VHH binders against q09150. Designs and how they scored, part 33

Target 1, 302 residues: q09150
Amino acid sequence: MRKEYLVSHIEENAHQADIYSLNVVAGNLWSASGDSKIKKWSIGDAEHSLVEEIDTPHKLGVHHLATSLDENVVVSCGFGQDVYVWNPETNEFRDLGNNAQHPSECWSSCISPDGQTIAFTSVDGRIAVWDNPSDCKISELDTKGKFGLCIDYSPNGRFIVSGHQTGQLFLISTETGRLFHVLSGHTSPVRSVAFSPGSTLLAAAGDSKMITIYDVLSGDQVGQLRGHAAWIFAVAFNPVGDLLLSADVEGKIKIWDIDTMECISTQSETDGAIWAVAWYKNGFIVAGADKSIRWYRAAATE
Key: E = the ipSAE of ESMFold2; O = the ipSAE of OpenDDE; V2 = 0.75 times the mean of E and O plus 0.25 times the DockQ between their complexes.

## First folded at step 19 (VHH; framework vhh_gocatamig_d2)

Design r39 (at its last fold request DockQ between E and O 0.95; V2 from the best seeds 0.78)
Fold by ESMFold2, look of step 19:
Structure r39 (fold): chain B 302 residues (1-302), chain A 119 residues (1-119)
Amino acid sequence: as target 1 above (302 residues)
Amino acid sequence: EVQLVESGGGLVQPGGSLTLSCAASGFTVSINALAWYRQAPGKKRELVAGITRGGSTYYADSVKGRFTISRDNAKNSVYLQMNSLRAEDTAVYYCAAYSYLRQSPSDYWGQGTLVTVSS
């Protein structure tokens, strides 16, 4: 079954450089860019007005942003290996890059659903789990130098998954702090991972141009989504969990039905890579190399 | 094949000037940021200056006001104008490139160019 989406708004030149990360939380879209700025945009109006522009201490641009559900904790990662944890009410940035306990060269992060725990990937292959209120490390998995490119926290708070340059995924139980599964299937860098909202499935995609779907508890592959012709940098389940959104470095956007494992919509872009995607309401948002934010809504059904 | 090539190093007197350049080749995608690092004997490598694709710049406190970074995005090249040089600026200077399409744990680095500031 096919489904249509229509561009409802374009914010041209929303940033002065590529937009690498998008987060939807508490009625706002957060965007992070290679221009070292983070911006908040309203979801609730048709113009999607700019709510706030944040000048960050990042030296060489921001390529990653994670926001807690309550908007009290933000983690941002930049080129040149700087990493900050901060509270957006105060914009008081804590520099993790100068902490001797912190692994060197953190690349990506995720925040637990309750906002208390942060997990990091690193270039040197360590996956660290950190208790934010006490500022101490809870656990660490050493992958023996496997560059960690992406990471996600399950919505039920029980698992963390990371994707690595080798194609391996490491699924960690947060209750034990120990490795639960090593997931195979990719042989190329994994660029994006996402848990389903029920925490029973996870999706992984990257340079293989394929999306794999895994059952979290068994670790078995339960689906393969083929159709992208370029590297996939972003995947996200919708809030219901029946659809997956994906985007590639050639500007293609695809929507997949998880029950049938079939592509039900493709949007074609001519502006270049799409680095980030997010769901909102009955639509989705994309951003990337053209420095613009594109808002899509579901087409009316007959 | 990815390659970063530095040039422009040399011997200069205190108070003098040098221009370093670095050309990046073999990238099939945009370089998101370019930077200069330096390493003096017995010291850790440190970030001296950086410039993003959008033109935003960073300078270390020790060089602010004396050094100017610039880039030519069409040529994937970065330049460091170094004025009012001091003996403490003596180091091997390295060009670095950052790409979001990075596939390996190693960043992209040049081989370095020596700058010696001495009377």
Scores: ipSAE 0.706, ipTM 0.851, lowest interface PAE 1.0, mean pLDDT 88
Fold by OpenDDE, look of step 19:
Structure r39 (fold): chain B 302 residues (1-302), chain A 119 residues (1-119)
Amino acid sequence: as target 1 above (302 residues)
Amino acid sequence: EVQLVESGGGLVQPGGSLTLSCAASGFTVSINALAWYRQAPGKKRELVAGITRGGSTYYADSVKGRFTISRDNAKNSVYLQMNSLRAEDTAVYYCAAYSYLRQSPSDYWGQGTLVTVSS
């Protein structure tokens, strides 16, 4: 089964630098860029108008953004190893580097579905879970120097997964705070991890140019998606969980059928790296090195 | 991998000026930000100035109005124009590059160049 997607909108120069992160939450798109700005865009209107622009305290750009489901908590990670928690209601930023006793340089973050927990990976290979807003550490796993490149929180709130430079994934139970699985299948850096909506599957991709699908409970590999010719920097399940979106550093976008493990669509409108992807409605959004936000819709003939 | 090489350091009198240069090589296309740090004897390394690919700049309070950071993307270089130099500016200055393609715990750093401000 092949699906056709069309570009529905392009926001040129959405940022002044590369866009490294996209989050679709509560009918809005959140974007974060190397220009140290965070922006909020409307999904509801055809124009996808800019709703809000935030000048962050990041000194050297932002490369990761996590947003709570209720949009009450925004966590940003910067190139300067600075981390901020933003409260959109009060417009206040908390400097976690100064206010929280972080063990090391944080790189990636995710927020629990209820917004009460924030998890971080660090450059020195630690996975730390913190209570929000108390900034108290709940748990920490030390991988012994394996750089954590990505992290995700399962929609059911039961698991945290991180991808590391060694290709390993660490799956942590939030109930016990303990390691649930060490997942193998990659031997090169994992750049992106994503849980399926039902929290039953896990996708991981990176420099191997391959996407591995895992069963969360058993830890078993259930599939490998091959087709990308370059490093993959982003993966995301659609809201239903039957499709997976991926993008690589050469600007190739692929959509995969999770049941058949086949690529059902490939987009290549840009030659620049795509760093981030997100699903919205029946379409998807991508952004990266060309500083644009590109919106896609499923073709009506399907 | 990214390699950084600093140049331009030296001895200068108080009130004098100096321009530091840093040339980047390797996977420079992925570098989001370039920055200058300095470390004085017995002190911690501190961020002096930074510049993003988009041109956004940051300056430490201690150098605002005196130092200017600029970037030449064509030459893969970053510069630090230092005016009105003070004795407290004496330090080894380091160039740093920040890339999203980072694979290791190590940042990309130059070897440093010594700036000495003395009468």
Scores: ipSAE 0.843, ipTM 0.927, lowest interface PAE 0.5, mean pLDDT 94
ESMFold2 (binder alone), look of step 19: mean pLDDT 79; pTM 0.802
ESMFold2, look of step 20: ipSAE 0.655; ipTM 0.823
ESMFold2 (binder alone), look of step 20: mean pLDDT 79; pTM 0.806
OpenDDE, look of step 20: ipSAE 0.821; ipTM 0.921
ESMFold2, fold request of step 23: ipSAE 0.668, 0.643, 0.620; ipTM 0.833, 0.819, 0.814
ESMFold2 (binder alone), fold request of step 23: mean pLDDT 80, 80, 80; pTM 0.813, 0.811, 0.813
OpenDDE, fold request of step 23: ipSAE 0.753, 0.767, 0.786; ipTM 0.896, 0.898, 0.906

Design r40 (at its last look DockQ between E and O 0.61; V2 from the best seeds 0.51)
Fold by ESMFold2, look of step 19:
Structure r40 (fold): chain B 302 residues (1-302), chain A 119 residues (1-119)
Amino acid sequence: as target 1 above (302 residues)
Amino acid sequence: EVQLVESGGGLVQPGGSLTLSCAASGFTVTINALAWYRQAPGKKRELVAGITRGGSTIYADSVKGRFTISRDNAKNSVYLQMNSLRAEDTAVYYCAAYSYLRQSPSDYWGQGTLVTVSS
């Protein structure tokens, strides 16, 4: 069944550079940009007003952002291979991934829903897991030099998945800190991974221009979504888990029905890259190279 | 094809000045940050200065107050104004670009331009 989505709001020039990351949590949209800023925007009004603007210590820009469900822990990664943890209560940034204990240059990070555990990827292929309260490394997986481009934490807190330049995905059990599955299917860089809200499925996409869907527990590929003509940099499941949102570097946005594995909507409001997507309510938000945030709402279904 | 081309190197006296330029071409998306690195013979390449598209800068401690980085986003160009040059600044200077499209540990690098500070 096809669904229609309409632009409901555009925040033109929301940042001074590309917007690489979006996260919806606790009634707010968080955005991170190559201008080295993180911004918080209200979801609960039609203007989607700017609530807060944070100058980060990322001197070369911010490209990954993750937020705990209560907004009390925010982790960010920048082009300087730096990782910081921000505590909004104290307004302090703590250097995490590039401190003296880490042997490598960090690229992407994620945080557990409760804010207790942070994981990040590195250029040298190590995947590190940190206990946030004690600020110490819990575990590390060595992928033997496979540059880690993306990482996500399952909503149930039990798994971490990373996507790598080789096309491999490494699914790690958080209970043991050890490898649970190595997932194949991509032979090109994986740019985005996402768990479904029930933590039973995960999606992976990148330079192969396709999206693979895996059953988390078995590691089996259960679907393959084809239709993008360019590299895919963002995927996200909606809160119900029955739809997937994807966007590519040529500005195409697609929505997929996970039960049928069919594309049910394609949007093309810009020809510039879309780096980030997020769901909110019955709509979604995209941002990218045009420095703008675009809000979409769902229309009536057939 | 992505290209980074440095220019402006040469021989200068101690205390002198040079301006290095780097032009970036062949990019289909914006370059988020541009940087200068240098490498003296037998040493490792080190960061000298970097600048984001938004204008934020970073400098190595050894060059603070003497070097200034700037960029022209419309031309995808970055410049390094080097003042009060010292013999220790002698090196090949390389331009680097930081892009979200990065696929490998190696990012985009120029061929380098030699700066020699000698009397």
Scores: ipSAE 0.565, ipTM 0.805, lowest interface PAE 1.6, mean pLDDT 87
Fold by OpenDDE, look of step 19:
Structure r40 (fold): chain B 302 residues (1-302), chain A 119 residues (1-119)
Amino acid sequence: as target 1 above (302 residues)
Amino acid sequence: EVQLVESGGGLVQPGGSLTLSCAASGFTVTINALAWYRQAPGKKRELVAGITRGGSTIYADSVKGRFTISRDNAKNSVYLQMNSLRAEDTAVYYCAAYSYLRQSPSDYWGQGTLVTVSS
């Protein structure tokens, strides 16, 4: 079954550089850019107005942003391999890079559903879990030099998954702090990982141009989504979990039916790379190299 | 193979000027940010200036108003105009490139160029 989507809004020049990260939490969109700014946008109004602009202490841009569900914690990772934890209430930033126990060269981060735990991947292949706000390290897994490019926290809080340059995924149990699965299926860098809303499935994609769907508990591959012709940099399940959104460096956006494992929609409004995607309501949002934020809505059904 | 090659370093008197250049080659991915670092003898390497893909710049406090970083995307080059040089600016200057598309755990660095400010 095909599904049509329409561009409902374009925020041109939303940032002054590439937009690398999008997070939808509560009623807001959070964006992070190479211009070292983080912005908050309204989802509720038709114009998606700018709500807040944050000049971050990042010196060379921001490429990863994690936001807690209650918006009380924001974690940003920069090209300088600097990491900050931001408290939106106090407008204070903690520089984790200056923590003697903090892993150096962090690249990506995620926050637990309850906001009490922050996990990081590092360039040297470590997966570290920290308590928030005590900044105490809870656990660490050393993959022995395998660059961790992406990380996600399961909605049920039971698992953390990271994607690495080797194509491997490491699934960690938060209950034990131990490795639960090493997932295979990719032999090239994994750029994005995402849990389904029910925490039962895991999607992984990257330079293989393929999306692999895993069963979280068994570790089995349950599907492979083929169709992209370029590196995939973002995947996300919709809130229901029956659709998957993906985007690649050539600006192709695809929607996949998780049941049939078929592509049911392709968008090509831009030739610029799409670095980030997010679902909202019955639509989705994309951003990337053209510095714009594009909002899509589902077309009216027959 | 990715290469960053610095040039323009040398001996200059206090108050003098130098322009450093860094030519980047061998990249198969887009470079997002370029930066200049320096390391003086017995000191840690420090950021001097950086420029993002969007053109945003940052400077160390010690060089603000004196140094200017710029980039030429067509030439895959980054430049550092250094004016009003001081003895404390003496260091090996390194070019660095950062990419969101990186696949390696290592950053891209040049071999460095020596800047000596002395009477």
Scores: ipSAE 0.383, ipTM 0.710, lowest interface PAE 1.5, mean pLDDT 92
ESMFold2 (binder alone), look of step 19: mean pLDDT 80; pTM 0.804

## First folded at step 20 (VHH; framework vhh_gocatamig_d2)

Design r41 (at its last look DockQ between E and O 0.83; V2 from the best seeds 0.00; counts 0 for: unsure alone 64.3 < 65)
Fold by ESMFold2, look of step 20:
Structure r41 (fold): chain B 302 residues (1-302), chain A 119 residues (1-119)
Amino acid sequence: as target 1 above (302 residues)
Amino acid sequence: EVQLVESGGGLVQPGGSLTLSCAASGFTFSINALAWYRQAPGKKRELVAGITRGGSTYYADSVKGRFTISRDNAKNSVYLQMNSLRAEDTAVYYCAAYSYLRQSPSDYWGQGTLVTVSS
């Protein structure tokens, strides 16, 4: 089974530098860029108009962005290891770097769906879980120096998964604050992890050029998706959970059927790296090194 | 093995100029941002200026209008033109490189080059 997607809109030069992160939430696309700006774009109209442009205090750009489902809590991480948590209604940024319990060298972050809990990876291999309202550490896992490159929070709020330079993944139960599984399969850096919307599967991809699919509860590898010829920096399940979107540093975009574990679409619009992907109701969105946001819509059904 | 090598430091009179250079080598991956930091005696290291691959720049308030950062992406080199130098600019200046493709737990730093502004 093939599904076709066509470019429906291109916002050329949406930012003045690489776009590293995309999040779709509450009817908006959020983009974060090396130009130190975060922008919100409408997903509900054909023009995908700019809703808001936010000048952040990040000095060398923003490379990771996480947004709670209600848009009330945003976490952003930048080069030079500045990390802020903020409320978009006020645009008041709290610098997490001045808290002695906060990991001073964090790289990536995620937020629980309700915005109450923030988790961070760090360069020194600690995975920290923080209560956002009190700004205090709830728990941490010490991976013994394994640089954490990516992290995601399950939609049901029960799990956090991080991907590391060693290829290992650490799956943490939020109910206990303790390690639930160590997932093997990758032997190269893991650059992106994502939970399925039902929180029953997770995908991990990176420098191995393959994507592994794990059953969350058992920790078993249940699939392997091969076909990318370059490092994979972004994966995302669609809202139904039956498709996975992936993109690599050479500009290739692939869509995978999770039931069959087969690639059903390959597309390329740019030779530059794609750093970020997201699904929206009518298709998907990609962005990367060419500073542009490309919107794809599913081809019309007959 | 990746290396950053600074050059161009030295003794200069107040009001004078210096150009610092930093050459990055041994990278098998792109560099997304290059920056200059400085550390004066008894002070913490501070970010002075930064430049992204796309040309976006940052300057600390203390150096705006006097310092200019530039980069040569083909050589992974960064330069800091320092004009109208003042005594408070005396510091060891360090080059740093940042990459979204990094696999190493450390950001990349040079050994530093001393700039002394003294009459």
Scores: ipSAE 0.653, ipTM 0.820, lowest interface PAE 1.2, mean pLDDT 88
Fold by OpenDDE, look of step 20:
Structure r41 (fold): chain B 302 residues (1-302), chain A 119 residues (1-119)
Amino acid sequence: as target 1 above (302 residues)
Amino acid sequence: EVQLVESGGGLVQPGGSLTLSCAASGFTFSINALAWYRQAPGKKRELVAGITRGGSTYYADSVKGRFTISRDNAKNSVYLQMNSLRAEDTAVYYCAAYSYLRQSPSDYWGQGTLVTVSS
């Protein structure tokens, strides 16, 4: 069944450079950009007004942002190999890059549902889990030089998954700190990974231009979603878990039905790359190279 | 093949000026940030200046007010105007490019250009 989505709002020039990360948490949208700024936007009002702007100490831009569910912890990763842990309420931050025990060249990060654990991928292929706020390392997996491009924490807090340049996914149990699965199916870099809301499914996508759906417990491939013609840089399940949102470097946005494994909507309003996507309510948000934040809503169905 | 080629280095007297250039080629994707690093003998490589695609600039404290970084997006080039050069500025200067689309665990670096400040 086809589903129609309409642009409901466009925030032009939301940032001064590409927007690489979007997080919807507690009724707010968080955005991070190559302009080294982090912004918080209201979801509740039709204008989606700017609520907060953070001038970060990132020297060369921000390319990844993770936000805890309670908005008490924000982790930002920058091109300068700098990493900061923020308290958005006080604007205080910790410089993890200067921590001698912290992995160098961190690329992506995710936060546990309870906010007590932060996981990182590094350019040199390490997956490290750290306690927050003690900054003590809990565990580390060395993939032996496989660049980790993305990482996600399961909503139930039981798993961490990372995607790597080789196309491999490493699924780690947070209970044991050990490798649970090595997931295959891709042979090119995985740019985005996302758990379903129930933590039962995992979506992975990247330069292969396809999305693979995995069963988390068995590690089996459940399906492959084909249709994108370019590298996919973002995937996200909707809050219910029956739909998947994806976007590629040519600005194509697709919505997939997880039950049928079919594409039910394609949006093409921009020719610029879309780097980040997020669901909100019954709609979704995208951002990327054109520096705008685009809000979509589901069209009314009869 | 991605290449970064630095130029403009050389010998200069204290108080003198140099302009470094770096030309990036072989990129099939956008570059988010360009930067200049330097490494002096026996010292760690350090970030000297950086410029984002949006035009935001960073300078190390040691070079603020003396160095200016600029970028030409059309030419995929970055420049470092160095004024009031000091002996402690002597180093090999490296150009670096940063991209969200990178596939390699290695950063994109030039081979470096030597700057020697001496009387």
Scores: ipSAE 0.853, ipTM 0.928, lowest interface PAE 0.5, mean pLDDT 94
ESMFold2 (binder alone), look of step 20: mean pLDDT 79; pTM 0.807

Design r42 (at its last read DockQ between E and O 0.82; V2 from the best seeds 0.76)
Fold by ESMFold2, last read:
Structure r42 (fold): chain B 302 residues (1-302), chain A 119 residues (1-119)
Amino acid sequence: as target 1 above (302 residues)
Amino acid sequence: EVQLVESGGGLVQPGGSLTLSCAASGFPVSINALAWYRQAPGKKRELVAGITRGGSTYYADSVKGRFTISRDNAKNSVYLQMNSLRAEDTAVYYCAAYSYLRQSPSDYWGQGTLVTVSS
């Protein structure tokens, strides 16, 4: 059965430049933008009021943001080749770009649910895993120059997956720090990866205009979701894990039923790129090139 | 086909001025930031100035007060006004574009334009 989603709130001009990253955690939406600001928005009210605006030290804008579940550890990556780890309560930014062990051009990052480990991928193809409290490298995988475009940490804490310019995905065991699987199926850049909330599935999408679904333990491709006509830059599983949200650079938003592998909703509110998506308990949120945050809610059932 | 084309380089005396320009074309989405880098012989490329889509600017300390970056969104162009030039400013100047569409280390750079400051 199809679900209906309706726009419930639009925050127009939420930022002064494109919004590249959204993260929902602890009842807040975090947004990161090419204007070098990170903003926190309330989820629990209809107005979705601005809770906090953070002027970051990023020189040329922020394009990736990751937060721990308790909001105590934040990692941000920017266009100026800058990477920071920080605690929002103090807003003291630790510059990882000057650390000699850090990959030279970090592009994307993720953080473990408990905030204890951080992973990065980079332009030079290194995937680094770091212990946050000690600020030391735990492990590194050298993909031999395959630009890493996206990365995600599994909710169960056991795996990290990165997507690369070659279309390959590298699935790493966090216990060993070693490669678990190389996932094939894409032959074009992978722009977004996401684990399901049960950590049993992962989704990958990008320039191939398709979404692949993999079984994490076996590494087998278990599905393909086709229907986007443009590059896909964002995918996310809902908290239950039965739906996937995707968005492309031409403004199309699609919701997929994971049990049937079928598209059950397509939305088109703008012709501009949608760079980021997120779920919350009442529905989903998208943001992108129009500088606005659009909140969708699930239609009430009788 | 994405292209960045620089112009305006040349020979100038110390204390003189030059304006560099860069035309960006072929981008299917907005460019988040445009920047100028320079590379002197035997040195690494360094960021000189940058400007975001929203108009925020960054300048290296060595050029603050002497250089001004601007962009023309209608022409999709970025400019570097270089005043009070010094011999130390001699370098190849590169235009760079920062886009979320990046997929290779070479995305997105111009070919460079030589600026020589000497008597």
Scores: ipSAE 0.694, ipTM 0.860, lowest interface PAE 1.1, mean pLDDT 89
Fold by OpenDDE, look of step 20:
Structure r42 (fold): chain B 302 residues (1-302), chain A 119 residues (1-119)
Amino acid sequence: as target 1 above (302 residues)
Amino acid sequence: EVQLVESGGGLVQPGGSLTLSCAASGFPVSINALAWYRQAPGKKRELVAGITRGGSTYYADSVKGRFTISRDNAKNSVYLQMNSLRAEDTAVYYCAAYSYLRQSPSDYWGQGTLVTVSS
């Protein structure tokens, strides 16, 4: 089934540099950029107005942003290997990068559904899970130098998955703190991982230009989505879990039917890299190198 | 091959000025952030100044008001204007480049250029 999407809104110059991260949480869009700013945008109004702008202490830009479901906790990772945990209500933050207990080489982060746990990948290949707000380390897996490029927390809170430079995925059980699966299928860096809403499937994509779908419990490959001609930097399941959104460094955006494993839509309005994608109730959002935030809606004729 | 090449280092008297330059090449895409570090003998390497593609700048407290970092995105180059130099500014200065497209644990670094501030 072919599906048509239309650009419904473009926020030009949403940031002053590349936008590397988008999170849709509690009716808001959170964005983070290489300009070292974090912004919150309204989803409820047609204009998607700016709600909040945070001037972060990141020295060299932000490339990863994680937001708890209740928006009580935000974690930002920067190019300077600085990491901050934010209270969005007060804009107070904790500097984790300068904390002797925290690795100073964190790259990506995710937050548990309940907001009580924060997981990090590091450049030197560690996957660490920390308690929030005590900042006590709960567990750590050392991949022995395999750079962790991305990480996600399952919606049911039972699993953490990270993608690495070798193409490997490490699936960790949060119940035991132990490795649950090492998932294969890629031999190039994995840039993005995402759990399905039901926590039953896992999507992984990166420099292989292919998306692999895994069964979380068995670790088996369920499917491979082929069609991108460039490195994929973002994947995300829609809220229902029947569609997957992906984007690559050439600005191609694809929607995939998870049941048929077919591409049902391709968008190519920009030639700039798309670094981040997110679903929202009426469509999806993308952002990247052109510093804009693009909102898409399903065509009414569908 | 990715390469960062620093230039402009040398001997200068206290109170003097010096401009460092760094040219980045061999990158498949533009650099997101550029920075200057320095390492004095027996000390750790420290971030001196940084600049994002968007133009946001960072300065270490020790150099605020004296150093100015700037970049040319088209040339993938970064510059450090150093004024009112002090003896404690003596160090090897390194250029660093940061990219979201990195595939390895290592950052991109130049070989360094020596700055000596002495009477």
Scores: ipSAE 0.836, ipTM 0.924, lowest interface PAE 0.5, mean pLDDT 94
ESMFold2, look of step 20: ipSAE 0.631; ipTM 0.817
ESMFold2 (binder alone), look of step 20: mean pLDDT 81; pTM 0.818
ESMFold2, look of step 21: ipSAE 0.595; ipTM 0.812
ESMFold2 (binder alone), look of step 21: mean pLDDT 81; pTM 0.817
OpenDDE, look of step 21: ipSAE 0.835; ipTM 0.923
ESMFold2, fold request of step 23: ipSAE 0.657, 0.571, 0.620; ipTM 0.832, 0.795, 0.807
ESMFold2 (binder alone), fold request of step 23: mean pLDDT 82, 82, 82; pTM 0.829, 0.827, 0.828
OpenDDE, fold request of step 23: ipSAE 0.787, 0.794, 0.790; ipTM 0.906, 0.905, 0.905
ESMFold2, last read: ipSAE 0.485, 0.581; ipTM 0.758, 0.797
ESMFold2 (binder alone), last read: mean pLDDT 82, 82, 82; pTM 0.826, 0.828, 0.831
OpenDDE, last read: ipSAE 0.775, 0.778, 0.773; ipTM 0.904, 0.902, 0.900

